# Ledger of designs, part 20: VHH binders against Protein leg1b (leg1b)

Target 1, 342 residues: Protein leg1b (leg1b), of Danio rerio (Zebrafish) (Brachydanio rerio) (q4qrf7)
Amino acid sequence: AVVTENGLPIQWRKAPSDLSHLPISNTGVQVNPWVYSQRMTMLKMVINATNAYMSSMGPGEQENPLWSLPLQLGWKLKSGRLADPTPDSSSTCGSEASDPVCISPLSFFGCVNYYLSVLPFLAAVETGVVSSGGHQMLIQVPAEVAQDYCSSYSDCSTKHPNTMAKWHLFFQSLRQVSQSKESDFNKKDSILGLMWAAEEESIQTASGACTERQKLYSSPEVSFQQSSVNLGAFISAAHYHASIERSGKFMSHLPSRVLQEADSPPNIADLSTEENHALYMLSWMNSINQLLGGSLVDLWRKAMCSAQAREKGQAFLDDLILDPKFPGSSLWSIICVMSTSC
Below, E stands for the ipSAE of ESMFold2; O stands for the ipSAE of OpenDDE; V2 stands for 0.75 times the mean of E and O plus 0.25 times the DockQ between their complexes.

## First folded at step 4 (VHH)

Design g10 (framework vhh_ozoralizumab_d1; at its last look DockQ between E and O 0.01; V2 from the best seeds 0.00; counts 0 for: pae E 22.4 > 2, grease 24.4 > 24.2, SAP .679 > .668, placed apart)
Fold by OpenDDE, look of step 5:
Structure g10 (fold): chain B 342 residues (1-342), chain A 122 residues (1-122)
Amino acid sequence: as target 1 above (342 residues)
Amino acid sequence: EVQLVESGGGLVQPGGSLRLSCAASGFTFSSYAMYWVRQAPGKGLEWVSEISGSGGSTKYPDSVKGRFTISRDNAKNTLYLQMNSLRPEDTAVYYCAKPLRYSPLYWGMDVRGQGTLVTVSS
């Protein structure tokens, strides 16, 4: 899949750097996350505001681990996964050609991304990492699906206290960790741990809120959606350093279009070998985990017991997903071996 | 295509010696650490030895330390395992293995050859 434009997320340059152009009501700034550019702007603001605390990740702003979020959003747009999945929908929402580009509230991945964009943004604002300009941030929600979303920091905290707490902790800890006397290695691991804890919880929250939307998709796409959620647990546990480059490479192997009923990995004709492999491996991993009643991910978490182990875990995940020759059948045995070292 | 072909196995008496060879092709041999693993009947894979790409560093588990010696000839794209003081418990199929591109840690998933059988019996 195409996941970057000139090395940046899709339509990154088209998104404003701040929300100053948005209307201010008596109650605050009204942000519409269903406008693609506004959602991207929220992510952009978070990345820009956190760059100063990410020196332990490596040199340059490209090493910010939050880059995976806008890249994911871009991938979703580019692959058609922000569009209305309803059969025979006449809506152009979610199309790159739409003006402005919008995100369908019925989109599963759009829904999931909401929890990975709006919630961290609100937490960043609340903690002062992102400047609010003295204004409250109000999030617009579609009336028909309002129950699935939250409209402010307070509302989100009420509806999803654990998720917001984790984001709050992440942003609150950035300054402290970055200024600590710890090694860069330890700082990096700490920051990633906090970030992924929040992201993982967001994904879990989203899974609950967004699950009804799965009814609108093909069986293969739903399988992929579930596999993606499952992958999130593995990536999170490994504290994956989701730099722009590493994330981009990883996501480039994700499917470039919405899967249809006839699609069967690894033999989807119009997808690349890499895409087919990734889909197959994701499916395999999820299937095994389900078969084992979730014990696979638990074992994986156990295996990710140290920063060193997590680095190896990251490499393992890269090999698993990115190497078409990777023997997926050995997944269980490898994880078992890894877990014995902890 | 990556190919590894092991040879040199056979029947040997306890206390005897064997030298295994592994012919490598399809990749830049000197750029990769290589290792030997073995699988005894009814048992899982066991790591036996490892050598760095340059051959400057070697590693052994305690089970074979002092008895086995791994070496390589990068000019010939060949890996070797000298096995001395062989014991019945050394009976196994021995495999030459190439690490995965990004993770040499998980030898169980790495590229291996067909293996060569070593039987130690009186």
Scores: ipSAE 0.006, ipTM 0.251, lowest interface PAE 12.5, mean pLDDT 91
Fold by ESMFold2, look of step 5:
Structure g10 (fold): chain B 342 residues (1-342), chain A 122 residues (1-122)
Amino acid sequence: as target 1 above (342 residues)
Amino acid sequence: EVQLVESGGGLVQPGGSLRLSCAASGFTFSSYAMYWVRQAPGKGLEWVSEISGSGGSTKYPDSVKGRFTISRDNAKNTLYLQMNSLRPEDTAVYYCAKPLRYSPLYWGMDVRGQGTLVTVSS
């Protein structure tokens, strides 16, 4: 899949660096997260505001672990996963060719991304990490889907208290952890742990809140959607350091289009070898986990018991997903990683 | 099974005109939005035009708006691109494309033909 433009997320440069160009009323700034550039701007503001606290990740702003969020939004646009899935829809949302590019409220991945963009943005504003310029953020939500999309910090905290609490804790902790006397290794581990706790909770919450949208997709696409949620548990347990480079490489192997009823990984003719492999591995991991009643994820979490184990876990996930010839697709290989890590 | 065959390219002076054709077969043509995309030498694919399945809705990027016109004849399973006021920067291989889904908004495009070369130079 195409994931970057000139080393940055899709249409990153077209997204303003702030929301000052939007209408400001007596009641606040009118923000429309269904306009792609505005959703991307919210993520850009979060990244820009957190860069000051991320020196423990390594040199340069490209090491900020939040880069996965705008990169995945770009992948969702390029792969057709922001479009209206309804048959014979006249909606132009999700087309990179549209002007402005919009996001369909009926898209499954557009819904999931809302929980990974709007909710963290609201928490970042509430904690003061992102400046609102003294204005309330008035998040627009179409009336037809208002039950699925909370629209303020207080509304989101009421509907999804654990998710908002974890994002609030992450942003609230950044200054304290960054300024502490801990080693860079310990600071990095703390920041990644807090970030992934918040991101995993958003993904888990979104999988429930966005569920009805899955009825509009093919069986293989729904399976991929479920496998993506399952992958999140593995990524978060390994405290994956999602720099631009690592996230971009990882996501470039994700499917470049929405899957159809006839698609069967790893044998989808119009997808690359790399895309077929990633789909097959994700499906395999989800199927094994389900067969074992969730215990594959639980064993993986237990194996991710130390920084050294997490480093090995990150390398294993890279090999599993990125190398089409990797012999670690067997149950034996993943058991070996688990037993040797702890 | 699906076939898209482009034709009508050639060498044209700046300010000239060309009409491209795309013969479609192997699918229900009238059910799909159709696109023209182009690839300049050494560059990536660029969207050029979109038309709905019925032909009632057309869209263009600013770079070609007012100069290019997409149309279709559903009885003949043929897509057209009328290109006027051609510029050297329009030099590219032009492809017609079918979306991977029947939705007119699905960006995933299926470029199956070999394209037709348009060269604009003095």
Scores: ipSAE 0.000, ipTM 0.107, lowest interface PAE 22.4, mean pLDDT 83
Fold by ESMFold2-Fast, scan of step 4:
Structure g10 (fold): chain B 342 residues (1-342), chain A 122 residues (1-122)
Amino acid sequence: as target 1 above (342 residues)
Amino acid sequence: EVQLVESGGGLVQPGGSLRLSCAASGFTFSSYAMYWVRQAPGKGLEWVSEISGSGGSTKYPDSVKGRFTISRDNAKNTLYLQMNSLRPEDTAVYYCAKPLRYSPLYWGMDVRGQGTLVTVSS
């Protein structure tokens, strides 16, 4: 099985960075009504498919991240039907055409928007260099636990297996904390549980004071294996990626006004930060899906299910760098970090 | 509140030069790519230049490539446009613009300044 299709590996070696042909309006900020309609249709599709899937699954199987769902994203035709994505992401849909193929420039803009938000931090993690900042912490991982995750997730990345294993361990630990019968927030010996507790306390507290729990993170007393990380940046990156993996549940809480009147975009001043974040998440997923020539989830599963597809997928996707300044910004590295299971 | 204030426009003869400035406030300037956009009399907005947040990458349309240079001083929260070999068709109101950081849902820009007039005439 081939992870990539129709000459896409060659096209995908090009970093999508061209913003030079943005349509500009006289009013300053203007919503593209076609893109807005497409996003509303895809949001409804993702929400409905995710809710149906989660409702049909047993509790243990509901642990699967959104990326494991059998969901196909595509381009909206003028008729309202979805069309297969084209590998030429610079092409636009002809508003007067009856052509079966229609494409939005979302792939270019989505990748750039992702880069501005999180890719620099992912690159730092991939290279083993911790982002500089006001707070520096030691993450302590038991050697036997790290080995178990490395063995389980070694197939996710041959270039940076230790970094990928650490991220999978972190996401798995956060999920286990949230699913625990006992609040793992109270387990002083769990670095990841304490980091999760610190993040939730920060959300609930108006003050910026360091908590007693955060002070425990700086102690090497529990360490078998350790690395230095910026606590705020590390938690923010993990939270962001966990949010994307649970985007179906996140999106299910979107206000009805965002999903209604798909052909009538709201004024930008009326959109909440949460609504803008949800639209950004959809744009990013759609752009990566387009670069992969179809369903992100389907291609991810193909890459993970066979040795041949995995080897081909790693080679091709690791060659796709969203920003040449950051080697860890390859699509393979990003996809591996995004998954809590393979 | 994001604010952008342009300056440096004026009347110049063909072949002349001007340097435009844009003072930015209300956001973390170094975290955003920035645009210069112009509007000629009776015409729509046209993208003129783009610069990355670090200043390491710049882009231009063919109409100004080789003549205009975009730059930034992140310590001063200031964006610049050096315009050389000016032509009558460069006559326009020039705007400093900030794109949205999270979504391509919006066409071109998040915020635009009040503009500065550039007139190229003999």
Scores: ipSAE 0.018, ipTM 0.212, lowest interface PAE 6.2, mean pLDDT 43
ESMFold2 (binder alone), look of step 5: mean pLDDT 83; pTM 0.839

Design g11 (framework vhh_7b2m_4)
Fold by ESMFold2-Fast, scan of step 4:
Structure g11 (fold): chain B 342 residues (1-342), chain A 119 residues (1-119)
Amino acid sequence: as target 1 above (342 residues)
Amino acid sequence: EVQLVESGGGLVQAGGSLRLSCAASGFTFSDYYVGWYRQAPGKQRVVVASISSGGSTKYSNSVKGRFTISRDNAKNTVYLQMNSLKPEDTAVYYCAAPSGWYLDRYDYWGQGTQVTVSS
């Protein structure tokens, strides 16, 4: 079971199968506010439970009890619909009636594609395994991430020495992050430090802020691929949900001819299943730029002059800039220009 | 309000081809990924193929290399091109779409279209 900050067990339930009461938009981003709220609550609970668990470890405590955390994940599809039982043929592992698939904190938090790591399934999971300090933790991982681990490990459905070693290293890394002094949060060798540096620079002049953000993502000294620690990216996914909503608002500022020809901005459900979120967003923006004859930057600047549009557009660009998986410098140049205030 | 309607099923001989269509109404079709499922008599409904709003595709191992999923957003339609059909492909084929946010959950289903491949 998942525990709260107070150590109370939480019973996880699948979302109701009847979603007919939820609106379906005719254009732009399709945000389900009820499901979004539930996912945000789950994200906060996982972060809080992990921090509480790590904080419960006293100095000199044995780390072996951490390996008692669950290694298996059972997941269920909606209303009796079953996934393909062949893991290599779909983005999901196993079926509702099958044995649990393997899980690892590294697949949940340390995925190279952080977007898949931070959007967990809304599935109920339980275990009889008790972690140290009396806490009982359940971790949900996207089926795509679990599938990658399943294809890499024999006997994923049982305790495996390599999997246990990865769990140990993951919690060791989280412990180090939680023990970091506040002065260390601005250091470039930590994900949290990098995120705080980017946030602090956001209030500077556009040229200065853009240069610092580009250095953050282009520097060979900066590591965004922390396979054992990715708490910052996990938190950043919450900003992505908001940025997707704001991209839909930006669509209202496009000329009618572009709206007729343009693809809709990415739907978060679609991106989470099959595509790298950052790459898809940038491809979408580039397609809009092509339809505008290369004038997207100019249109964006004009939109940013509106107090209302500026609030929506700037927040969207700030969220994209914080994405650790963004592609190279040429796309950053476009984003930096678009992030300038008028 | 939201509806998915399948068509294109029929009877074909082994080695033949069929193209299934799934027409969507009541929502912005281009914003959703769409999946094809099938259900043979006495068996569970299983995934066959899926396509994202961006055109990314996935296939079950049993149909990979033989089936092709595609979409035409202007027509609000998703297609399943089925080549080199086998008797094992005999099933009712269903089109399904999610509620927008659930990754592996399909909330909207069509009525199904029968595909029969002669032994």
Scores: ipSAE 0.000, ipTM 0.118, lowest interface PAE 14.6, mean pLDDT 43

Design g12 (framework vhh_podentamig1)
Fold by ESMFold2-Fast, scan of step 4:
Structure g12 (fold): chain B 342 residues (1-342), chain A 119 residues (1-119)
Amino acid sequence: as target 1 above (342 residues)
Amino acid sequence: EVQLVESGGGLVQPGRSLTLSCAASGFTFSSYYYGWYRQAPGKQRELVAAIRSGGTLYADSVKGRFTISRDNAKNSIYLQMNSLRPEDTALYYCAAETWYLPGSRYDYWGQGTQVTVSS
């Protein structure tokens, strides 16, 4: 069984058993893009409020974590869904709110934003449908990609080498759909259109022979400046997490060598599997850090270096369940896979 | 999905004040960055003021004279313009950008409201 550092199993959403056999234009299968758009909008509001609070603090105050912010924004500490946008904490707030946690709210909401940023792609993989406006088209999802998307790691075959290349093939399939003039998913206000535009720009910027893995080692700053989001890094990191989780490899700490060489491209031939995993995580965290206005990587690293901070953060975030239908879908479980410690 | 409707423009004498309003509808108001742009005849459109999660941003030409604000209860943003000058004469546009776009790209624009500063 694959488990987080707190012993909880991590599971991906279960792919339909027949994804790889869906024909183009099967109108019986749909993704509700409005539901996913709404979830993204809700988290953008929460992240916006968190950033506003963090930005209002002086340098000394920023050393202190914002312990009760999720509860102040109407998030429930006890088991429950992220159901509705609710910065109105007075309507759904818990009456006893102030158990402190030592983890930065910016790091916390950065990880939640990452999860929701990949959700439309996971939905497309699950259903084989891309929808924008009134247009709907089915895509044939490569069997390897569909099999990597599972509700539990026990349901998936072990696919560690070349799996990120399969995500490139999935993006090529999406590109074929977007070439249809009948599809609106290239619209700016479409989540899939934005994700697709970012990935296409990432591919163009990486040039010729570059693989998805090589993109994650390139300058995130240059890549980010040329795309709306570093979606390629997000999706590759998500796939890398799933691959490493299935192998039973979890990051309990970031290797000192990777930390020392974080600002310099490493010689990949000299890296262990754990160091390669950590480099993908650093690339993803840098992308999230840029989207959230900076400091996420530094705040996360500092928080994870403290055993006390990790214990308090784990207990608090473990109680925040993003989707109760997915065992191990606590925000802490997701963060643990994406996090490193000293 | 966001629709923006500007109001409050008009003809004023130099040194007076105007408040522009922008009413937003069709989406969650708090999920967007908001800004005011202006375009004078024969000039390029320029950013006047923006309001984001971390605070406000102003063009050097209006800093200290103009104030941007938002009212989430009314789904509106405002531009308070003090000490108006003839060079502030322009068509003023309200713009909204989604939070997940890191650049200065605005997804939605209003139709504009005319401000004329003349004796």
Scores: ipSAE 0.000, ipTM 0.110, lowest interface PAE 19.0, mean pLDDT 43

Design g13 (framework vhh_7ocj_1)
Fold by ESMFold2-Fast, scan of step 4:
Order: structure tokens, then C-alpha cells, then sequence
Structure g13 (fold): chain B 342 residues (1-342), chain A 120 residues (1-120)
């Protein structure tokens, strides 16, 4: 089989003998095992963290597993290292008396924690949530968080082409509110009521006929457990992380290098035991982002949006990684199987 | 399952007007959030106008006061009236039927697009 890139045939001078056991794209071509390994490591990191969070929830709480993901996956600098936060720890960092070690405005870890904490939440916006009893929930997304989503996903959402269009509509609604009054910027009835009115009408809540603002306030009370949902803490954290991003503390400021085939990915388990391993992981993530042409965030979004599809197992992950339309696909190394064996 | 077909595009002089139509078939049109988007060569697709199932409208800042979106649920059609056109409005215009973004069971659909060219 001949594989082309930019209209030219791609062929490698040598096909390693041990590649036959690796996944093959639907075109029947083997993908470079090193590139595949790096992408699988990133996807498994995101999926394992998501699964660990979701498996910790009780029955009924799993109806809204994505609502608290930003708090669960947001890592905190603690005693010189990154550690997985608990929901309560994340909540206290959003208060006026929050521990300054939890979230430092000047920490270079802040930008990575921003991506780790907000991407799952933004993926939840795409998938949505419907509560028992027919109630619908609208996610309140701060303007700064929505702006990051739009910028990060604009070039890479070929399977969800309307995602950016939906976010532009949401941004227009939020900008209109923020321009009218600063005091109303985070007011639930101003932001979510505007979105609800734009898309929903004449829908009865459990309490009967009501306005859009009444719908928004009644929905969380019938669907969410107190132990599983803390939207206020998330909003506070998201605003804080967005402020770090705007200060120029981005992934581009972290150490990175061109990855080699001999390089090994970081062991996630070591993040809690080795003081310098957090920096190693951040450097690795930045290096992978460069390898993928800046598409690391989009790769994570696609993995999160497909959380329900994890039931399909390895085949789903293989399809995602081997997708020719996937951002950064032009950086993939393709090895053609020798024709004598085909 | 929803199929969208745009019409009404063409060549027009600056200062002129055009009316675009988008006919929907398949699933129930009246439940969808309808929008018009445009994409100029080498540019990102951007929102022009949107209309909810109830008729509430939203517009991009660059077209406010010049464009009007409307819908005819009985005919499963959405319209975009474009007035005071400028060369900056030259693009392929796409119709979209959007599922409610907070509902995981709803899908988005796009039309094939219709070319609008504004000459000076």
C-alpha cells in the first residue's frame, strides 16, 4: 500500500521486524511506534485520571461526573511538588482564606494546572448533562475559561465543527453581560439566564411554570448531590487560573526539547513521591505539545469528550490516535510494510 | 438526519442586498437553534447570525444593523437578509442547525454553503 503526505508517497528505508503487533490504521499502514506510544501515554493519563474520579462517585452522582472534574484533575503545588487535590482542598483554595501554597499566581505550574482543571469541564459543556426527572442543566462558564476553550480548539475540532460556533455564541452572550455591568459578570441569573432564554422556552420545571432565571436556580437542587458538585469553587479557581494565563505563564515558558525515540515517558505514579518529577512531567508535556504542532490541548479535549466511549476499549483509542485528520498528523512517521510480506 | 440546502447567493455590487434561504429536511426543524456562518478563503468560520426555536436573535458585531435573520417553522426554512453589503462580506455562507449544546443527545448539522461575492 502506498501512503501519501502532501501528495507525495511516504516510505521508510527499513521496516522493523517487531512492528507487526502494533495497531494499523484503516488504510492498512503501520504508524511509527514511538509516536503512537507518546500519544497513548497522554491519552491514558487523561482517561485514567477521569476514570479514577468517576469510579470514586456513588450511584446517582455518576449522572453528573464531569461537573467536578476540573477540581479533581487540577494539581496543586504542595511542599514543592504536584499532588492530586481532593474536592474539599480545591474548594478551600477558592476562598478568601485559601492556602497560598495551593494556587500561587506566580507559580509556573499555574498554567499547566489551568489546562488540567478546565479541559474536563469544557468537555462536559460539549457533552451536556440531563438530570433525572427531565430537568436540564446549564454549565456556568466564566468568560476567561470560555476564551481559552475557543482559542485552544478552533483549529482542531473537525469532528465537532460547530463547537467553536457554539462558543462564539456563548462569548457574545457573556460579552454583552460583562459590558453592561461588571457587578453582574458572574451573576448566575444574568449569564445562564441569557443562554437559557436563547435556547429554551416554555419548558416547565418541577416547580411549575417559571422564568428562565427560575429554571436555572431549580435545576441544580434536584440533580446534584452536595458532595459531588461545587460550581462556585470551580468558578473561583477558573478565574484565578485564567489570570495566571493572561500574565504570560504559559506552556511555552516551561522547559522542553525535541523528543527522541529513546526517551521514556514520565511515570504518573512518581509525581507524588519525587520532588523533581513534576517538573520532568511538565517538560515532557511541553515537548509532546511541540511534537504535535501545538495540538496537545485538542488531543486531551477529544479524549475527554469521548469518556463515554471508553467502553469501546482499546479500539476506540487506536482510532483516535491513528486518525489522519487528527491535528499534528503531518508529524507522524509512517512505516510501510515490505511488499514481500503483504 | 437533518439535511440543509442553502440558496440565494451570488455576485452583488457594494451597497447592494441579498437574501439567503436555508431549507431543512429530516428531523424536526422547530427544535433546533439555527445559525448562519461565513468563511472567507484562508480564514476561520465565524458566526454571522443565530436564531433560537422561539425566535430570539443574535448577531456578530460586524453585521449588526445590516443583516436580519428570521425563520419560518411551517416551511422548515431560515433566512438571512443582507443589506448594505461591502467587499468584507465576501465569503461562503453556511447554514447550521445546532442541537442544544448542553444536551448530549442532540447533533449539529451543516449545509453545503453558498458563495456571496461583493464587488466594488
Amino acid sequence: as target 1 above (342 residues)
Amino acid sequence: QVQLVESGGGLVQAGGSLRLSCAASGRTFSDYYMGWYRQAPGKQRELVAAITSGGSTRYGDFVKGRFTISRGNAKNTVYLQMNSLSVEDTAVYYCAAEGRWYLPTEYDYWGQGTQVTVSS
Scores: ipSAE 0.000, ipTM 0.111, lowest interface PAE 21.2, mean pLDDT 45

Design g14 (framework vhh_enristomig)
Fold by ESMFold2-Fast, scan of step 4:
Structure g14 (fold): chain B 342 residues (1-342), chain A 120 residues (1-120)
Amino acid sequence: as target 1 above (342 residues)
Amino acid sequence: EVQLLESGGGEVQPGGSLRLSCAASGFTFSNYYISWYRQAPGKQREWVSTISSGGSTNYAESVKGRFTISRDNAKNTLYLQMSSLRAEDTAVYYCARHGTWYPLRYMDVWGQGTLVTVKP
């Protein structure tokens, strides 16, 4: 019943003494200040590890998406400090495949991976029996919660066969798109070609680029079933043709008002840099939640309050990738509007 | 308050070397991922290199083996050592701080830039 790293118990830094002065009530969540502090510690660790992991990947690099980010992060957690994650040189997509389809954590897929990665860690914190000493704590979790923690791809395949089957089918679909002549990512008449054209033109005329993307993403040609496949294919195309800065153009134009929404932290001088950073993240996610009508971010926030919400959150986010009724095009449209101050 | 300021640009001959610096102020430099970007006249801005808070580095294919990114957390300064410079390296070079939600794609603070010109 113990969360472990390389067979040894994970040791956590002791929670800050009191964060009751923080605007936790503005999130609509009722939580004990100590529990909030513990969640802040976990969130801070996950944010730092995710940033290290994603920023270490360059264009043209692939990571095995069948190894969930939490598995790699668990391996690198020590005493409240995260080591820089290094890519596992032995990682592959589909260990039995001769030609696996792997994609880097990019833009939309990276965000989905981030949401999926925080849920298990937050649930473990909520349900764990804790013991403390000298600014460190040992988290002991019930066997049921520990069983949800996968230590490898093989372990994950054993514990979560349905989830792994969904991922396998998703990547098989991406491979088919990549191999078909219809998936020529340079064709202007394809959704992928149009997405790439809009991306490249974003700097020339921010307003015009936004309008073009809105037309593309609201087009009758972007059907329910095709939306998820086209989004996945766009991410796959990014692996071969885009540099980091091509997708980063929209984010660099994000309006300050979106980043400085309600729930801004109290006096910054009273907070550590890490706490200020975590509160900034929560504020940013709250802004996205408002813009998306409370869907994606709401489930992630519920996971911070209840271990039971973890499985619902993961199932919902899995369905986001595979459910053709969730319009990835709508998400890009919203990001475009924010980026161009539309 | 939060600011990045580049320096070290100048004119250089093909095959030459330059060292760029980026001075950070108003935030805890050691906690952030920082990148170098460049923009040539009439071209789009392109990513050059990234360094993590822990010192892990990554490079654009066009500069691998020629450029080295490094940081000095005690001095709150980022560096880019450039060698074997080519005409196509002529650009304004910017340092940028990564955001926390889209760390691979999102930059929330940009410097003013420093011009590097490689003579024909």
Scores: ipSAE 0.000, ipTM 0.123, lowest interface PAE 16.7, mean pLDDT 43

